VHH binders against Jacalin-related lectin 10 (JAL10). Designs and how they scored, part 26

Target 1, 292 residues: Jacalin-related lectin 10 (JAL10), of Arabidopsis thaliana (Mouse-ear cress) (q8gwi7)
Amino acid sequence: QKLDAIGGKGGKQWDDGADHDNVAKVYIRGGLEGIQYIKFDYVKDGKTIDASIHGVSGSGFTQTFEIDYQNSEYIVSVDGYYDKSGTMQALEFKTNLKTSEVIGYPKGTTKFSLGGVNGKMVIGFHGSAGKVLNSIGAYLTTAPPTKSQLVGGLTGGEPWDDGSNYDGVKKISVTYISTLIRSINVDYEKDGQVVTRYHGMKNGDTEEFVIDYPNEYLISVEGTYNILPDDNVLVIRSLIFKTSKGRISPTYGFVSGTKFVLESQGNAIVGFYGRDGGAFDAIGVYFSPIPS
Below, E stands for the ipSAE of ESMFold2; O stands for the ipSAE of OpenDDE; V2 stands for 0.75 times the mean of E and O plus 0.25 times the DockQ between their complexes.

## First folded at step 14 (VHH)

Design n3 (from m2, 17 letters changed; framework vhh_7b18_3; at its last look DockQ between E and O 0.89; V2 from the best seeds 0.70)
Fold by OpenDDE, look of step 14:
Structure n3 (fold): chain B 292 residues (1-292), chain A 120 residues (1-120)
Amino acid sequence: as target 1 above (292 residues)
Amino acid sequence: QVQLVETGGGLVQPGGSLRLSCAASGFTFDKYAMGWARQVPGKGLEWVSFIYSGGSTEYQDSVKGRFTISRDNAKSTVYLQMNSLKPEDTAVYYCARGEKDWYGYRMDVWGQGTQVTVSS
């Protein structure tokens, strides 16, 4: 997806293209007369690519903004300020994890926002530049799934990870007893086929929570974790699931201990990971943008 | 014959108190955990509280600070003291026996239940 450049009409067109996997670093030289130049290091096939500067290398000060692309950080949006002459005066970059400082001098300028599309990440830039940066646009692609925190017993049992390579969740089968969760079985959809993954012990009562994928998405996993009396092990004690249609599952297990909520605004759960071993120790999820 | 018999239910006003009793027979009482669950018609079973053989207790978050579970092994009886009752506490309350099942406890025997109604 190409987003039109925002800013002035001056300068010469530049285009770094969309053939990148991520942005690794932003270089901005700002001055009193505007942003002198902008430069990006991109990521392609796990390697950084050094791109050309857009603008001029003047006497200004260069500030850098680093994106931890190796840890799934990516730019989601760029805010900026340009003046009446169409000169870019200031920029601010937002990633899924942090926000840069405002680079430049935003006072007395027109503010704009580039990007900010749910589930998208910036993989390239284009615009115009001469003696200064005049305009900036962006190329977007689908953001990769994000991994939630792992909640519950973090050291017990064995780790498992279904990954995030699924289109959605179709059904969750929860096996539980009066005091805790025993297991979850997840039916995923991948490329029109159902893939089932099993985790935990199967002894107990089993109930199914069906999700009408692709018309409905799993969006939230809530529950509690607490130490089991007599066993002295920290495990998941209860689970609740919520969908994009506002459906809420029954409460499975026993509501005891520390509450947790695994939810990400605008995203669906597309995978699970966790720990189990005799008990269902810990749970985490992968989030992916809900298709528009 | 293993048997659990609940008593003590009834109608009470909000803010009131009730004390449920569950008399157990037919098994070695002190070897088992005991629990209370409640159910509203048309709704799922909700576990309220547990007391284990060692005497440790657990409570559902919604009843913490208001309910107290206890047991008298000499009488083979488990109790649920319910204070500061709310309308949302209205349900049939069941006593259950819990057996150690690997990790955790599985309830395998229930009483007939006793109706608790909290209403003004």
Scores: ipSAE 0.793, ipTM 0.944, lowest interface PAE 0.5, mean pLDDT 95
Fold by ESMFold2, look of step 14:
Structure n3 (fold): chain B 292 residues (1-292), chain A 120 residues (1-120)
Amino acid sequence: as target 1 above (292 residues)
Amino acid sequence: QVQLVETGGGLVQPGGSLRLSCAASGFTFDKYAMGWARQVPGKGLEWVSFIYSGGSTEYQDSVKGRFTISRDNAKSTVYLQMNSLKPEDTAVYYCARGEKDWYGYRMDVWGQGTQVTVSS
């Protein structure tokens, strides 16, 4: 899980280690001769840990990049730019949610990428530095599941949450009537066992969408939400499911209103949450990286 | 004795128009939502349009701007005006009645259907 440092030779080796849960903040000081230093604040057991400064200060501007680790943000990759003299000239950090500015001066350099391994996140760094940052490497670990936004009617019904502690989805059963979705029933796999969770009203027409887990993964939930005429409530009106084998379910319910897509590149859906009551008000999902 | 009878189907060329009618009997027409569904050969039913008891309408995306649902409560009749017809509109079209079912409507009474064929 240790990626070798990439960049120029020179400087003194440094190593922040891998005993961290996440990265909280990156500090980078640029200067006339390139990146002057780098510092990482790490997270361990919910607490921020200030690591050592790597390099030395000079003239230039210190930039920071914050990772919203409390809301499931983490670094997935770093692009680096070093020159022929062995000096790191620029860095760019990518998370699962956003990309930093390019920090420094990348023109006329060799570009490399660190990380970007499907399903992995960066939890530590190492490298070499002297008067400048010369090289940088990383420690990777398996990324945790992430939670999608909730879509639909956000004020009606009662909340429910299956959580993300399932291996995958084996079957979804949708109950609907002509004008709306009534409920979903989800069969999860957990440790070789089927765990069933039901949400909504039971009256209506029920159809099943079977997923050949673990040879096939649920990857997308799509549909629409709109005001239900005569009831004047905002609810889920239709649902469509898609799998890793390119299979698409029938459209359940009636397509009306605002379209939504809950999917994440390289991830499967491993849990659902939402709201329901007299109608099926809202839906959200948990994503987990698909095993390679 | 609730009954729905569709008329107005037939063969039409692409780009043409048809008007479907559904005559209702045996119930208080104004109280109910009405709708049109279609069954494309080899596929299940899909809803085309609804007209609710309050007069609001909804349409499947593929027919918006081409189809118009309307109702005449005095004649106990619902209509589907179908313009700019495409071969993909070929189906058996069914009229349906819906009763309020807590939230939303359950379509519980169906007509016998009328064939619409769009072909050159």
Scores: ipSAE 0.485, ipTM 0.788, lowest interface PAE 1.7, mean pLDDT 90
ESMFold2 (binder alone), look of step 14: mean pLDDT 85; pTM 0.860

Design n4 (from m2 with K100R; framework vhh_8pnl_2; at its last look DockQ between E and O 0.61; V2 from the best seeds 0.66)
Fold by OpenDDE, look of step 14:
Structure n4 (fold): chain B 292 residues (1-292), chain A 120 residues (1-120)
Amino acid sequence: as target 1 above (292 residues)
Amino acid sequence: QGQLVESGGGLVQPGGSLRLSCADAGFTFDKYAMAWYRQAPGKERELVAFIYSGGSTEYADFVKGRFTISRDNAKSTLYLQMNSLKPEDTAMYYCARGERDWYGYRMDVWGQGTRVTVSA
């Protein structure tokens, strides 16, 4: 997806292209006259690519903004300010994890926002520049799934991970007994096929929560975790699931202990990971943007 | 194996108290877990209070210190002292007995239930 450049009409066109996997680093040289140049290091196939500067290197100051692309950080949006002459005066980059400082001088300028599309990440830039940066646009792609925190018993049992390479969740089967969750079975959809993954102790009565994928998405996992008194093990005690249609599952298990909520605005749960060891110890999820 | 028999339910005003009893004639509790469940109309049955075979107790978060589960081995009776009752506590209350099953307990014996109604 190409977003049109925002800013002035001056300068010559530049285009770094969209053939990148991420942005690794931003270089901005600014001054009182505006942004003198912008430069990006991109990521392709796990390696950084050094791109050319766009603008000129003057007597200003250079600031850098590093993106931890190796840890799934990516730019989601760019805010900026340009003046009446069409000169870019200030830029601010936002990633999924942090926000840069405002680089430049935003006072008395026109504010704009580039990007900020839900579930998208920036993988390239284009724009115009001469003696200064005049305009900036971006190329977007679908953001990769985001891994939630793991909640519950973090050290006991054995880890498992279904990954995030699924299109959605179709059904969750929960087995619970008395005061704890025993297991979950998840039916995923991948490329039109159902893939089932099983985790935990499977013996016992099981209840199913069906999600009408692709018309409905799993969006939230809530529950509680607590130490089993006599066993001194921290485990998941209860689970509740919520969908994009506002459906809420029954409460599975025993609502006792510390509450947790795994959800991400605008995203669906597309995978699970966790720990089990006789009991269901811990749970985490992968989030992916809900298709518009 | 005895039958569980609940008693003590009734109508009470908000803020009131009730003490439920569950008689398990001739049974010793040392090897078993005991529990109180409740089911309100149109809702799922939910665990209210649990006493492990070792004597440890747990409560659902909605209890918030209002209820106390206890057992009298000499009388083979399980109790649920319910204080500060609320209208949302209105339900059929069931006692259950279960055996150890890995980390949990399989509740396999149930009472007939006793109705608790909290209303002004």
Scores: ipSAE 0.786, ipTM 0.932, lowest interface PAE 0.5, mean pLDDT 94
Fold by ESMFold2, look of step 14:
Structure n4 (fold): chain B 292 residues (1-292), chain A 120 residues (1-120)
Amino acid sequence: as target 1 above (292 residues)
Amino acid sequence: QGQLVESGGGLVQPGGSLRLSCADAGFTFDKYAMAWYRQAPGKERELVAFIYSGGSTEYADFVKGRFTISRDNAKSTLYLQMNSLKPEDTAMYYCARGERDWYGYRMDVWGQGTRVTVSA
């Protein structure tokens, strides 16, 4: 998605393109006459890519803003401040983790926000510049999935991981008995196709929870974990699912022990991971921003 | 192939007590998990209390502190002591036997039930 440049009309157009995975670093020289230049280092396939300097040097100090892209930091939005002469006077960058200082002098300017689209990140910039930065636009993409904590028995059973490379969840089948969860069976959607993954044992009572994807999203997994008497293992004892339409599944299994909730505001669950063996030991999820 | 027989149900006032019993002379209880379930009119059968073969107990949240499950393996008898009874406890109460099923127990033998009615 390309957001149109905002600011003044002067200068020559520039375009760093969208063929990047992230932004690594921002270089800005601000001064009393406005933002003199901006430069971005991008990331592509684990390597940094230097883009051109946009603008020219003038009075002021070059400031830098590092994005910790190796630890899932990314730019969400940029606040810009331009004056009536078409000169960008100040910029402020926001990531999912932090906000930069305001760079430059916003006095007597028009403020705008670039980006800030729910679930999107900036992967490129474009704009116009001459002796100063005049305007700035952005390229957006869907922000990467994030991984929840793992809950339940963290050492029992064997790990499994469906990954996060799915568009959404269409159905969960839970197999359980009176005292514990036996397994889950997840139907994912990927590129219009159903992909099924199962984890655990099939012996028990099976119930299905159907999600009307893509009109409805799985947003929450809740439940309990406790030591299972006679077996003496810490395992998932109950599960409950919630959707973006306010639907709540039955409680599967038996409520016992420590309650957990895996959810993240504005995100859908797009993958599962966990541990299983003789029991269903642990569960975790991947979150991805809900499309708007 | 035993058959479980419940007894001890009846009509009680709110706040009252009842003791349910469940017996079967056809098998010993000591290798089985035992449980009490209940079913109110128009509702699904629900687990009330569970006693594991090893003696551990678990209770549904709606009965914790009010009900106590116990068993006497020598007498092949399961008990449910029900105190502080509420109108919401009105249901048919069933005992059940569970056999080992990999991890946990699967309930495979059921009694015919005993009625508990709690009303003012």
Scores: ipSAE 0.554, ipTM 0.827, lowest interface PAE 1.6, mean pLDDT 89
ESMFold2 (binder alone), look of step 14: mean pLDDT 82; pTM 0.834

Design n5 (from m2 with R106Y; framework vhh_8pnl_2; at its last look DockQ between E and O 0.58; V2 from the best seeds 0.00; counts 0 for: grease 25.4 > 24.2)
Fold by OpenDDE, look of step 14:
Structure n5 (fold): chain B 292 residues (1-292), chain A 120 residues (1-120)
Amino acid sequence: as target 1 above (292 residues)
Amino acid sequence: QGQLVESGGGLVQPGGSLRLSCADAGFTFDKYAMAWYRQAPGKERELVAFIYSGGSTEYADFVKGRFTISRDNAKSTLYLQMNSLKPEDTAMYYCARGEKDWYGYYMDVWGQGTRVTVSA
């Protein structure tokens, strides 16, 4: 997806393209006259690519903004300010994890926002520049799934991970007995096919929660975790699921202990990971943007 | 194997107290876990209180210290002391008995239930 450049009409067109996987670093040289140049290091196939500067290297000060692309950080949006002459005066970059300082002088300028599309990340930039940066646009792609925190017993049992390479969840089968969760079975949708993954011990009562994918998405996993008194093991005690249609599953298990909520606004759960042993120890999820 | 028989339910005002009993004639509790469940109209059955075979007790979060589960081995009776009752506690209350299965307990014997109604 190409977003039109915002700013003035001066300068010559530049285009770094969209053939990147991420942005690794931003270089901005700013001064009182405006942003003198902008430069990006991109990521392609796990390696950084050094791109050209857009603008000129003047007597200003260069600031850098680093994106931890190796830890799934990516630029979500760019806010900026340009003046009546069409000169970019200030920029601020927002990633999924942090926000840069405002680089430049935003006073008395027109404010704009580039990007900020739910579920998208910036993978390239284009614009115009001469003696100063005049305009800036961006290329967007679908943001990768985000991994939630792991909740529950974090050290016991064995880890498992279904990954995030699914389109959605179609069904969850929960097996539980009295005071704890035994297992979950998840039916995923992947490229029109159903993929089932099993985790935990299957002995006990099993109940199913069906989700009408692709018309409905799993969006939330709630529950409780607590130490089993006699075994001194921290495990998941209860689970509740919520969908994009506002449906809420029954409470599975025993509502006791510390409450947790795994949800992300605008995103669906597309994968699970966790830990299991004698009981269901821990649970985490992968979030992906809900298609619109 | 004995049959579980609940008693003690009734109508009480908010803030009131009830003591439920579950008789398990001829049964020794030391090897079994016991539990109280409840089911309100239109809602799922939920675990209220649990006593492990070893004697440890556990309560649902909504209990918040209001209820106490206990057992009298000599009388082969399970109890649920319910204090500070609320309208939302209105439900059919069931006692259950179960055996340990790995780290958990499978409840396999159930009573017929006793109705608790909390209303002004």
Scores: ipSAE 0.791, ipTM 0.935, lowest interface PAE 0.5, mean pLDDT 94
Fold by ESMFold2, look of step 14:
Structure n5 (fold): chain B 292 residues (1-292), chain A 120 residues (1-120)
Amino acid sequence: as target 1 above (292 residues)
Amino acid sequence: QGQLVESGGGLVQPGGSLRLSCADAGFTFDKYAMAWYRQAPGKERELVAFIYSGGSTEYADFVKGRFTISRDNAKSTLYLQMNSLKPEDTAMYYCARGEKDWYGYYMDVWGQGTRVTVSA
């Protein structure tokens, strides 16, 4: 999806294209007379690509903004500020993880926002520039799923990761005993087929929580973790699930210790990762935007 | 089975107290975790209080501050002191014992239960 350039008239059109996987770095030279150039390093097939400078390559202060693309950071939106003469005076970049400082001098300008579409990321830019940057537009694509933080015992057990290449969650089966969670069994949907992944020990009481995918989405995993007495290991003690229809599962396991909530507004859970061994040590999720 | 036998149930008024006991004639308690569970009419059995082999205790949120689990390993007896009883505490109360299973304790020996009725 191509978003039209916004800003002032003037300058020569430039277009970095959309054939990129991500943006790695932004270079901006600004001053009291406006943003004088912008340059983007893009990512393609795991390698960075130096794109052209757009504007005047000369002396001045240069600020940079790095995108940690190797850890799933990507640009979501750009705020721009242009003046009556058609000069871009300031820019501010927002990623899924952080917001840049406002680069330049935004006072006395018209503000606009470029992007900010839920579930989309910027993979390319275009615009117009001459002696200054006049306008900027963007190319959007569907963002990859985002990992939550991992909660629970971060050093015990062995790591596992179902990945995020699933359409949604259809069912979660939880096996527990009186004092801890033993395992989860997740039925994912992928292209109309059920893919099942199991993590942990099977002995215990097993309960199912069925989700009416695709009419209903898993949106929240909550629970507690604590040191397990006698064993002296930090593990998941209880789990609760919530759906997009407001359904809440029973509490599985035994509520003890630190509460956690893994959820993200506007997103469904489409994958799990964690740690397990003799117990179910830790849990994390992948979020993907709910289709709108 | 380990022959766990509960006693001490009965009828009490709201705000009253009861002390449940659970005895096991055939086993020492020192290697085991012990617990009290309850089952109200129409509900699933739920953990009330848990005492680990090492002596640590944990309580369900609905009974914290009102109930105390304890054990006397020399007498092979488990206790539940129940204070400030509420009508919601009406249930069959079960004693359970479990041996360590990798991590945690798997409760595999159960008593027959003792009834507690808190009538307003």
Scores: ipSAE 0.643, ipTM 0.860, lowest interface PAE 1.2, mean pLDDT 89
ESMFold2 (binder alone), look of step 14: mean pLDDT 82; pTM 0.835

Design n6 (from m2 with W102Y; framework vhh_8pnl_2; at its last fold request DockQ between E and O 0.88; V2 from the best seeds 0.77)
Fold by ESMFold2, look of step 14:
Structure n6 (fold): chain B 292 residues (1-292), chain A 120 residues (1-120)
Amino acid sequence: as target 1 above (292 residues)
Amino acid sequence: QGQLVESGGGLVQPGGSLRLSCADAGFTFDKYAMAWYRQAPGKERELVAFIYSGGSTEYADFVKGRFTISRDNAKSTLYLQMNSLKPEDTAMYYCARGEKDYYGYRMDVWGQGTRVTVSA
């Protein structure tokens, strides 16, 4: 998705294209005459791609803004400030994790925001530049789901992974006895269809937590893990689920040991992975941005 | 299988103590996990304290530091020492036992309960 350039009409058009996986680094030189140039390092297939400088090199210091693309950081929006002469005077970059400083001098300018579309990330830029940057536009793509850490017993049982290719979670069923969680059953929605995945042993007391998807999203999995006495295995001991509407499940299982919280602001849980065997050893989740 | 018989409940003031006992006529008491559960009026039954066949113990957070579960395998008796009692501890207290069910223990034999009331 290509967003039209915003700013002044001067300068010569440039276009870094959209054939990138992410942005790695932004280089900006701002001065009294405006943003003198901008340059982006992009990522493609794990390699950094140095794009052209847009504008002119001159005296002064280049400010940089790094995107930690290897840890799922990406640009979500850019605020720009241009003046009556068509000169870009200031820029501010925002990622899913942080905001840059405002580079340049925004006083007496027209402000605009580029991007900021929920669930989207910037993968390319275009615009116009001459002696200064005049305008800037962007290319957007769907942001990928991110994988949480795995918590619990990391060596017992066998791994399983539902993946992240689901629209959301509709229901979670937890089966437990006394002090042991035996299994979870997850009903996902995928393209209007229910897809069910079951992990663990079935005998025990089963309770359901229903989520009113798509009006409500699963946003948090919390719980505890500890060694299960007599069996001497490190396993998940308790689980609590929370939703976007502030609903909180009962505590399933028995609280014991180390507390964990799997949640990510602005994201829903769209998949699970973990380990199980004779017990429910470990759990992790996939996060995806919540629709606005 | 036998029957579990609880005793030791009663009326106590806040800050007081009670000692619950649970007699079990089972011949293989030492192979069981044993537990105390409680149920307040209008609430679900909840696990209070658990003692594993191997002797390890676990406690609900709301009673940790105040209650102690123990067992005497020679007497086939389970105990719950309840100290620093609060009005919120008012409930029917049930003894339970269970056998190993692959991993963990399934609690399948229950007593009839003993009432604990904590009030001024």
Scores: ipSAE 0.677, ipTM 0.867, lowest interface PAE 1.0, mean pLDDT 90
Fold by OpenDDE, look of step 14:
Structure n6 (fold): chain B 292 residues (1-292), chain A 120 residues (1-120)
Amino acid sequence: as target 1 above (292 residues)
Amino acid sequence: QGQLVESGGGLVQPGGSLRLSCADAGFTFDKYAMAWYRQAPGKERELVAFIYSGGSTEYADFVKGRFTISRDNAKSTLYLQMNSLKPEDTAMYYCARGEKDYYGYRMDVWGQGTRVTVSA
């Protein structure tokens, strides 16, 4: 997705393209007369690409903004100010994890926001520049799924991970017994096919929660975890699921201990990971933007 | 292999107390876990209190120290002391007995239930 450049007229067109996986670093040289140049280091196939500066290297001061692309950080939006002459005066970059300082001098007549589309990340920039940066646009792509925290027993049992390469969740089968969760079975949809993953011990009562994908999405996993008194192991005790249509599953298991909520506004759960060791030890999820 | 028989239910005002009993004639509790469940109209059955075979007790979060599960081995009776009762505690209360199955307990014997109504 190409977002039109925002800013003033003038300068020569530049285009770094959209053939990148991420942005690694932003260089901005600012001055009293405006942003003198902007430069990006991009990421392609796990390697950084050094791109050209857009503008001129004047007597200003260069500030940098680093994106931890190796830890799934990405730019989601760029805010800025430009004056009536069409000169960029200041920029501020927002990632999924942090916000840069305002770089430059936030003066001018027009404030703008570039990007900020739910579920999208910036992978390239274009614009115009001469002696100063005149305009800036961006290329967007679908943001990758984000991994939640793992909750419950973090050291016991064996880890498992379904990954995030699914389109959605169609059904969850929960097996529980008395005071704890034993297992979950998840029916995923991937490219129109159903993929089922099994985790944990299957002995016990099993209940199913069906989700009407793609009309409905799993958006929340709630529950409790607590130490089993006699075994001294920390495990998941209860689970509750919520959907985008406001449906709430029954409570599965025993509501006892520390409460947890795994949810991310605007996102659906598209995968699970966790730990299993005789009991269901820990649970985590992958979030992906809900298609608009 | 006895039958569980609950008693002690009734109508109480909010803030009141009840003591439920579950008679398990001729049974020793040392090998078994015992539990109290409840089911309100239109809701799922939920575990309220649990006593492990070893004697440890555990309660649902909504109990918040209001209820106490105990057992008298000499009388082969399970109890649920319910204090500070609330309208939302209104339900049919069931006792259950189960055997250990790995980390959990399989509850395989159930009583007929006793009705608790909390209303002003």
Scores: ipSAE 0.796, ipTM 0.942, lowest interface PAE 0.5, mean pLDDT 94
ESMFold2 (binder alone), look of step 14: mean pLDDT 83; pTM 0.842
ESMFold2, fold request of step 16: ipSAE 0.668, 0.648, 0.658; ipTM 0.865, 0.858, 0.866
ESMFold2 (binder alone), fold request of step 16: mean pLDDT 83, 83, 83; pTM 0.843, 0.844, 0.842
OpenDDE, fold request of step 16: ipSAE 0.767, 0.789, 0.783; ipTM 0.926, 0.935, 0.934

